# VHH binders against Protein HEAT-INDUCED TAS1 TARGET 1 (HTT1): the designs that were tried, part 8

Target 1, 277 residues: Protein HEAT-INDUCED TAS1 TARGET 1 (HTT1), of Arabidopsis thaliana (Mouse-ear cress) (q8lfw5)
Amino acid sequence: MESLLECFAITDGKCHPDCLKANNEQEDYDACQSAALVAVSLISSARVIFKIDSKYTEYSPQYLVDNVGKEEVEGEMDQPSCQYTVGNLLSYLVENVWTKKEVRQREMDQQRREFTVKDCFEFAFKKGLPRNGHWAHVGCIFPVPPFACQIPRVPMKGEVIEAANVSEALKLGMQQPAAARLHLFSPEFDLVGEGIYDGPSGNETRYVGLRDVLMVEAEKIKGETVFTVQICYKKKTSFVKVSTRSMILPLNGDDESQVTEPACLLVDFCIPRFSIN

## First folded at step 21 (VHH; from n5 with Y58K G60E)

Design aa5
Fold by ESMFold2, look of step 22:
Structure aa5 (fold): chain B 277 residues (1-277), chain A 122 residues (1-122)
Amino acid sequence: as target 1 above (277 residues)
Amino acid sequence: EVKLVESGGGLVQPGGSLRLSCAASGFTFSDYAMGWYRQTPGKQRDLVADITSGGYTKYEDSVEGRFTISRDNTKNTVYLQMNSLKPEDTAVYYCAKGRGYFSWRPEAFDSWGQGTQVTVSS
């Protein structure tokens, strides 16, 4: 089976140029890809911080994108085409990688699920993750190969630890980088520069939505706790200081409701806590 | 005015121990991560160990298991207990103040003391 993994890995990194071009030209926000990228970054970081991996090891975000939220179907693993065999691997490679095929996008294949970073952690603890490269090459080809469920995965044990408030989030961040979601408002976020992002500021504010972020730093500024997050927005990765004060946010709900709970700009803090055993 | 005053350096034989102390003043000590850097001649300062405001610690691989960083927020003091010292540990050791409670970013420290010499030689 080690030889089969090596055959599969040979095609890794040699993704079809049309797939690479399409990915580079992608313009729209993809919530599933965002959550998966944050999740694998945190998993890789935590595993080295807690000495579970001896060196930084990259895991596949595409595996999460392709599989989180999908139920295992009994009987599919019994089909001959679903078994991880030399014959099935070669058939897939001949048909989809080595044969010139039109890169096409089916409408049914565009049905992407909604999931969070927490969902990604829970999935990883249940199913494990393949190393990056073992799955990424396959993810360039649509559809996903029938034997994908048999690709070896690094097993992971642990639990998701969440924070209910700023004080708890601060403690999580001291142990390891943490995931969070940021309420984004335009134009305020684009204008923050080196200052503190403190959300909506006036009549022309537009709510953009929630974005997955990596909380990496915390400090006290003028008596208030301020978190620094890493965020990829408009194809640029940056670090932004974010206020932790509680406020009424003008979200996409009906503004006439007037019955909204105070919230912070950063919500849904969590980390993956790995078991030593 | 931030002041960081190191003490406890000196000459020690290989296998010996030293305990460094850093007295801090001019800021609210408990709100800041603290660290120890070391520098050999001609090289940049390297982080040896740090401790968050909440007491979580990190260590450079070469000192893990031999060095222990700790803090006493009542005394505004951070310590570095150095055991099983090796000639490679010879350096000027600097106490450092972070910019906040913790940081996982590079360049997380913004203030240093004057340094204390540690020399491991027979």
Scores: ipSAE 0.726, ipTM 0.863, lowest interface PAE 0.5, mean pLDDT 79
Fold by ESMFold2, last read:
Structure aa5 (fold): chain B 277 residues (1-277), chain A 122 residues (1-122)
Amino acid sequence: as target 1 above (277 residues)
Amino acid sequence: EVKLVESGGGLVQPGGSLRLSCAASGFTFSDYAMGWYRQTPGKQRDLVADITSGGYTKYEDSVEGRFTISRDNTKNTVYLQMNSLKPEDTAVYYCAKGRGYFSWRPEAFDSWGQGTQVTVSS
């Protein structure tokens, strides 16, 4: 049986295939893809840590991207096109995959949705998730097949636990890897290397935005708590040490004349806590 | 200088019990996760159990329910209570110090003791 440390070794220093796929199929950062990838990583990790799954099991981030935030349509499962049949699968493939000329037009028709890692956890606890490879969807740029409502899903029971501050986040991280969001500043983040990312450092700082991260390690350096996070940024997955001190962040780019409240570089800590009952 | 000194090993019969202790010095003990690893000849060290600075514990499947890791921050000591011992538990047991409060990354432990032999046989 695979040790808990070996589960995390599989992902250490390597970009997850779904992260590479999402980045390669889109021209820029996609918050929904990022949230879904972080969410399934943490769900898979928590389920093996608490022995709900006997081995590391990959769940579909694409299912989250396709379904989080959508209203359930009354009677949807009973429609003939929603039936999981060979005919419906073949029709979907002919219409959407084997005619490559339509790829760009379908991308234009997709409606952008905004959701967080927390939303993904809540969805997973409500609806369950299919295993990766069971979601019959060709990729991020194709429409969801009509019969998707009947694809088998692993039921999941639990709740989302959030941390209000660094001390609480530390306690969550001791139990399991946690989600967070990181305030990114350029060029400081690009230049951090092996050091501690301390955020903005002067006149030419540009705010890039928030990025979903996996908080996987914490240590005390020079009397302060420092978290290590895993992040996929500019098509590269890496581990970065992040300062936890409060500071004034210029979130409107380099306009430092605006009043802002002190904030940490890492915010919105949460974990998916599965029910054991 | 980090120093980890294991004690409590020995020869026991199957079904018996041992308690390992690891006295730690040279660092602020309460800021670090601690662990126990074991090694049989010709194999790499394998994690048996670990405990975060805050007291959260994890166990390898083969020892869960039989072994208990604990720590006493007032004595700078980590313990491994081993019950219902089996011949397969025969190994050198090493105390380990983590890099910080916790880690979910590989190679989460960076310092090791000299080890104590545990032999389960008649």
Scores: ipSAE 0.751, ipTM 0.879, lowest interface PAE 0.5, mean pLDDT 79
Fold by ESMFold2 at other seeds, look of step 21:
Structure aa5 (fold): chain B 277 residues (1-277), chain A 122 residues (1-122)
Amino acid sequence: as target 1 above (277 residues)
Amino acid sequence: EVKLVESGGGLVQPGGSLRLSCAASGFTFSDYAMGWYRQTPGKQRDLVADITSGGYTKYEDSVEGRFTISRDNTKNTVYLQMNSLKPEDTAVYYCAKGRGYFSWRPEAFDSWGQGTQVTVSS
């Protein structure tokens, strides 16, 4: 079984050509893919930090994209074609991968539900995650096989820990990298450079939305706590210093239902806290 | 100006103990993570242990269980208690200052002291 799973594996650090092509054609933000990528990065980091994994181990973000939020179908696992066997895997490969069948990946992707990084952590603690490469391209460019729920997964136990404020977020970040969501304003974010992102400036500011980020560093600058986050925006991954000041955010200028309560640019801090035993 | 002054090095028998100290000045000590690096002859400087501003610690695998990093914010001092010393622990030990409260990025430390020699005799 292990050798057949290698048919889907990333070779020498390269993605499957068809998956790379599909990713290059994607120009728009995909919230589900973003949450899954942040989640697996934090899971991999936490597992090596707390010595649960002996080395940095990549887990599959595509598995999260394909499965988070889906209801299990009772009795599906009892069917012979749904069993994770060498014969069923080989049949799937012959029918869907080696014969170069037409791929309906785009249509399957349109049925994905929006989910958060927290949802991904809860899913991982409930169901486990396969290693990247065992699932990396299944579900991306090939139909999800009927035995997908039986593909080997690393079991994971733990809970999601959230922070309500900057002080709590600091304590989470001292233990391990943390997830957060960043309120993104244009053009301010595009122009931040090496400075501190302070959000809207009031001059021709446009709200872009929330983006999942990795909070990886914190420092005190001129009496204020500043977090450094890793963010992927417009296909560019970068590190940005972000203010933690409370401010009034113009999240929707067209709608009078806008909340006027002060808020921070970074919200929804959380970490995956793994159980040792 | 950031200043880090290490002390407490010396010659010790295998199985012995040493306690390194690092006196820090020129910055608000309690706002920064601190660490210890070591450099063995002919090799690059390696992180041995660090401690966040809030007291969370991490250790290189080869020293975990034998070394303990700690800090005293009233004395602006970080310590490295080294027990069960082995010949491979022979190195120059450097005190290091982090960028801020914590960092998970590469090159998390940006300032170093002059170092103190630790020699474990065979």
Scores: ipSAE 0.754, ipTM 0.884, lowest interface PAE 0.5, mean pLDDT 81
Fold by ESMFold2 at other seeds, fold request of step 23:
Structure aa5 (fold): chain B 277 residues (1-277), chain A 122 residues (1-122)
Amino acid sequence: as target 1 above (277 residues)
Amino acid sequence: EVKLVESGGGLVQPGGSLRLSCAASGFTFSDYAMGWYRQTPGKQRDLVADITSGGYTKYEDSVEGRFTISRDNTKNTVYLQMNSLKPEDTAVYYCAKGRGYFSWRPEAFDSWGQGTQVTVSS
C-alpha cells in the first residue's frame, strides 16, 4: 500500500507539461469538470459546517470525472490484474510509466460523459471520495491503473435534498451553500457587471446553455429575492447577482421562444445532506 | 442609518450567566441575518454566533452548548444568552448585521454596534 502512494507521487504533485498543455487547450466549458468541481466544493463545505470534518478537507474532483456514470462490471474487482499486488504495480509501471504512454487520449474519452452535480452527490454517497491529491496524481500523467479502485476513499453517507421553488431554495441556502444551474444568455451575462442578471433582454440575445453554480448569498432588493452565485465562465470565476423572477425563456436557440411555461433563471437547486452515525 | 445598540454586559463570576440584547433600527430587521462578535484587546473581532433571517443558527466551537443566539422580529432585537461563563469569554461583544437573508461569502457581516463589555472575574 505504501509503494502505491510513492508511485503516484512521482511528479511531486506537479503535472507533466503535456498534461498541463492538454488541460489548457480543452474547451472553455466542460460540463463534467464543472459539475465535479461544484460537487466537491459543496461536500467539503457541508462536512465542515456540520462538523463531520474537523477542518476543511479537499476531495478529488478528478475521481468524480473519471468514475461517475460508469457502471460496475460484475466481478471486475476479482480479476488478477485489478488486485493490488507487487506484480500488478510493476506491470503497470512497465506498460505505462517507463514506456511513456500518451495521457491525452484518456482525458478525451472522459470528456464525452455527461453528468450533473446531483449525480456527483449520489455517487459520493454510494462510493465515497478520495482526498484531493490521492487520485489526481494517479491520472494526471499516466493512465489510471486497474488497481486504483483500491485507493482509499472517505466513506460518505447522506442524501441529496432538492428545492422545488425559490422559497425552498432560500431555506436550503440558509443551512449551507447550494448547487444550482443558471440559464446563460449572451451578451446579457457578459454585460451584467455589478448589477442583477435578469436574462434575455431583446431579439439579439443568444442562449449559451446551463452552467453549474454555487448559490452563496440571498438578499431582498426592491422587494424581490436575489441570489448571489459563484460561477466559472470563460475561465474566470466571479460572483453574480441573479433575478429570481419567473419568465418565458427562449431556450431553443436565439429564435422566438417556443410556447413554454415560465421558468426561473436558476433551476435544479440541491444540497448534499450528510447523515450522522 | 443602520443603528445597532448593545446592552446587557457587565461583570460576572465564573459559571454565571448574562443575556446580551441588540436593538436594531434603520433597516427591515426581518430581512437580515444577525450575529455577535467579540474582541479582546490587541486582537481582531471573532464571530461568536450568527442567526439567519429564517432562524438557522451557527456557533464557534468554544461557545457551542453554552451560548444561545435568538431573535425577535417583532421587537427588532437579537439576543445572546451566555451561560457557564469562563474567564476566556471576557471581551467586548459587538452586535452585527449581515448582508441579507444569509451569506457564505467572506465578510458576511457589514455593520457593527459600539459594543458592550463582558468581564468574567477570577
Scores: ipSAE 0.752, ipTM 0.878, lowest interface PAE 0.5, mean pLDDT 79

Design aa5
Fold by ESMFold2, look of step 21:
Structure aa5 (fold): chain B 277 residues (1-277), chain A 122 residues (1-122)
Amino acid sequence: as target 1 above (277 residues)
Amino acid sequence: EVKLVESGGGLVQPGGSLRLSCAASGFTFSDYAMGWYRQTPGKQRDLVADITSGGYTKYEDSVEGRFTISRDNTKNTVYLQMNSLKPEDTAVYYCAKGRGYFSWRPEAFDSWGQGTQVTVSS
């Protein structure tokens, strides 16, 4: 099996030109990829923190993107095309990666499912994750190969722990970095710099949406709890301090009347709690 | 300003015990994570143990089970109980103040004491 993984790695830098061009020119936010990246970062971090992995180990976010939310068909493992063989790998590469066939963007769009960081954790606990190098080379927008289920995966056991409020989120963050989602407003977020992101501040505010973030720090500033999150936004990774005040957020960009209900800028806190034994 | 004063170091035989204390002042102690680092000459300071503002603890592998970090927020003091001491534990031990309640960012600690020498003679 290790020899087949080494053969699979020969496609490094040899993905279909259309896949390489699309990836290099990525301009739009991809919620599924964002959730997967946050999830594997937290899994890697937690496994080192709790000494399950002896060293920082990178797991494949592309495996999550490709597989979360998909139903498994019984008996598929027995089919000859699902065998992880040199022949099947080469056939897949010739027909889907190295050929000049046009990229089927419509098929990929129809196959995408929206999922969260929590969904990624639950999937990882059920199915395990391959190491990043073992899966990344099938991560072009071409179809997942039928033998993908035989690629080695690290088994993982645990549960997702969520926080309902800032106080609970603080306790989760003291144990390990935590996932959250940030309500992002323009231009306020772009202008925050080293200050505290306080969300919308005026009539010219535009709601951008939710972004998956890593909560990595908490402190008290002027009597208020402030979380620091790591966020990848417009392909730039940075640390941002975020207010934990409850406020009315103008989430509906077309409704200029009253905002909906009080909420915090950071929501949906969770961590992957691994079983240690 | 921020002041961290270590005490309790000394000379001890292998297998012995010491209890380090760090008196803190100049900040609201209960709002900050605290830690203990150690350093031998010519080497980097290494984390030995830390404790969040809420009492969650972490230890380096070589001291886990032998050392215990604790804090007393009423006395603004963090402690390191060191048991089963070994010659390789010989170092200057530094008390450290974190940036806030907790931090997982690089350089999670931003203030240091003067250190206290621990020597374990084989």
Scores: ipSAE 0.744, ipTM 0.877, lowest interface PAE 0.5, mean pLDDT 80
Fold by ESMFold2 at other seeds, fold request of step 23:
Structure aa5 (fold): chain B 277 residues (1-277), chain A 122 residues (1-122)
Amino acid sequence: as target 1 above (277 residues)
Amino acid sequence: EVKLVESGGGLVQPGGSLRLSCAASGFTFSDYAMGWYRQTPGKQRDLVADITSGGYTKYEDSVEGRFTISRDNTKNTVYLQMNSLKPEDTAVYYCAKGRGYFSWRPEAFDSWGQGTQVTVSS
């Protein structure tokens, strides 16, 4: 279970060179990449925990980034250019990578595609996932090649289980690590250190947004349940203890709807539950 | 102060059974995951089995089906029922206390007892 951190962390030497290069070239936070990384980490961990995989197996987050939310193209596998051959791979690489077709990548980014960790789980259960390395060699290359439909994928069957409250989230976390989203406030989050993140403090607080996190621990501190999450924020992966107390969250300072009913800092808990024995 | 006291070790024949007990004190037992580690000379301690505060269990592959971890929150005690023992199971067995209700982090257990020897030999 020590490898769980390695699959979530953005660290040199733990990511395929092609994927590391792609990450280093990105500007700002990318919500779909974040969701995909959390999703594959949880799929890998759950499959080991429930002995579906005999050892920790890495699956491709880039496959999720490239394919979640896209419509199926009927008949794609039958065309000659879609065959997974050395010749087609080389032709694709010459035409699309070595000629640096960055304009097409920019146009794809402008189409605005966003998905959640839950969407990633549902996609994985429907379509399966390739192992990391298989798709990473191809999927780190943009645009996606026509023969990608013939890249081997591991079939996966299961369902997404969600938690509506802290008590349900605790029960899910006892079985396997869980996904959640964290309401993140600056500068409070930057200043937590080893303490408990309590959200906004009123001293020039700014709402940063929701961030996908991996809930990995729960404990009782001074009579209250506290979750520990792993988060990648400002290129740094860390463990943060998070309060489960309900509070009024100032989500949009200039928005008339900024004052809402009490909410928790952690929301949208879910896990992938595999159906294979 | 957290105290964990193991008992129930001893010498048994291959194929035999032992039941280890760990009496816990100094903390609210029902709020914490518990586990059993074992260590052979010259090797690091390895997690054998653990149980969350809510009763969910996990086992090392080599003991699954043979060992059963359980807890009794009224007696502040965690147990390891060890069946079909093999010479490979010879080790010092340590009771361990987790960080809280559950943990998936490295080093999920932060306190240990003094250990009890289990020897499987003719």
Scores: ipSAE 0.734, ipTM 0.867, lowest interface PAE 0.5, mean pLDDT 79
Fold by ESMFold2 at other seeds, last read:
Structure aa5 (fold): chain B 277 residues (1-277), chain A 122 residues (1-122)
Amino acid sequence: as target 1 above (277 residues)
Amino acid sequence: EVKLVESGGGLVQPGGSLRLSCAASGFTFSDYAMGWYRQTPGKQRDLVADITSGGYTKYEDSVEGRFTISRDNTKNTVYLQMNSLKPEDTAVYYCAKGRGYFSWRPEAFDSWGQGTQVTVSS
């Protein structure tokens, strides 16, 4: 079966040129891809930190993009075309990858669903994850093959641990990197440089939205706890220091729509905690 | 300015034990992760163990189960208890100060002491 696993990566494990071109020309934020990338990074990190994996093992973010939130229909996977065989893989490649077709099928399906990093962890604990290279690379535009449900996955068991406040988030971060979401404001975020991102400054602030981040560092600066997060924004991956102070955030500019309770710029802290199986 | 002073090194037979200490000053000790590195001549320093400001510890595989890092925030001191010592543990051991409460970034430690020699030989 492992030789058949390698047939899925018949293009030498590299992303197809059409997928590379589509990804390189992509300019818009993709929330599902963002959540999946953060989730697999944390899963890989936690599994090596707690010695569940003996070496850093890459898991497929595209598997999460393709499958989180989908319902399974029992019995429909018994058809000959749904079996994980060399013949079916080759037929899929000929019909969908090596010929000229509209290549937006996977992109359209992705745009119809929303999920979070927490959803990705819960899915991984239920279904497992294939290793990177056993599934399409992130951003792949080709249709999911009918036999995909039978591609082997590494089983995983655990639970999602969340933090309700900065103190709890600090404790999680001391054990492993943590996921969080960051409220982004323009132009403040674009101008932060090596300073501390403090969010909106009042005049002419525009709310960009939430972005998934990896919380990787914490320090005390001028008496306050400051988290450093890794973020990919405008195709640049960087580390940004973020204030943990509580504030009223102008998320839409409408006074009646403003949050009435204080919030932090970083919210929704969580980690995957694995069980030994 | 940050000052880290190691002590407790020496010559010990295989299977023996040593306890290294590092006295820290020039910063608020309880706000920082601390660590121990070791270096054989001609090689780069390698992380042996570290401890976050909150007391969470990590160890290199070759020393886990034999070495214990600990800290005493009332004495501004970090320790490395080294048991079941092997000739391969022979090195200069350096105390290190982290960047903050914890860091998962490359170069997580930014200050070192002068080192203390540990020699394991029969």
Scores: ipSAE 0.735, ipTM 0.872, lowest interface PAE 0.5, mean pLDDT 81
Fold by ESMFold2 at other seeds, last read:
Structure aa5 (fold): chain B 277 residues (1-277), chain A 122 residues (1-122)
Amino acid sequence: as target 1 above (277 residues)
Amino acid sequence: EVKLVESGGGLVQPGGSLRLSCAASGFTFSDYAMGWYRQTPGKQRDLVADITSGGYTKYEDSVEGRFTISRDNTKNTVYLQMNSLKPEDTAVYYCAKGRGYFSWRPEAFDSWGQGTQVTVSS
């Protein structure tokens, strides 16, 4: 069984050519992949911070992408093809990693399942996660192995803690890095540089959407709380300071035609709180 | 101008205790995380303990259970209570100011005091 995990590790970072082409042609943002990447980062960080893991341990974001939101099919795990054997692993690798075939539409539909960072935490607490390298379809779209249920997973116990406002989010962030979602506006986000991202600022502003981010720092600047988030945008990972000021956001492109309640640029704060017994 | 002044160091026998203090000025103390680092000659400064602006604490494994970091925002002072001291705790201890309320980024602390010597007899 160790040899089967080594076979998965051999494919680590190696994707089917058709999968690489499909991935490169995707839009800049994939919500489920973004949520999974943020979730595993926060799980790894929290487990080291609270000394549950003795060292920083990477867990598989692809396992989350492949499995969150899936309903179990009774009896499917008992099929011979679902057993974690050398033969089944090699058959999977030959059919799905090393050969060319047209499976992209079915996998694209699977990848477009919407789930949040919170959903990823809840899944991890319920099912556990394999370490990265034991489930290494990183950056590649191909069918989930039928024997996935038998791949070793690290059990995880805990709960998701959410914050309703900036004050609560600040308290969560003092304990561990937190997840959040950021309202992005173009061109303002691209132009922020070293400054504070303040959201929309003119008539030529375009709403890009929400992005999953890691809240990693907070400070007071000119009397206001400012969070620093880590974000991957246009394939670039960076740290950005974000205003916590309430404001009216033009999410439909033009605020003059409607009245909305004030909102913050950062929303949906949460952390994975691990149980220590 | 940020100023951090450590005090309370000295000579102590193994098993003894010391309480370090760091008086802070030149910034709004309650808005910043604070920390203690230590350094022996020829080695890099190592984090010993830190405390967020809201009072959440973290400790290096080798001192957890023996050292306690605390802060008093009315006195602009951060403390390190050091119990059950060992010869390996011998070092210059530095007070540090964080970048804000908290930081999980590399280089979370950006200002340092002059240090205070702690020597545990070997």
Scores: ipSAE 0.757, ipTM 0.883, lowest interface PAE 0.5, mean pLDDT 80

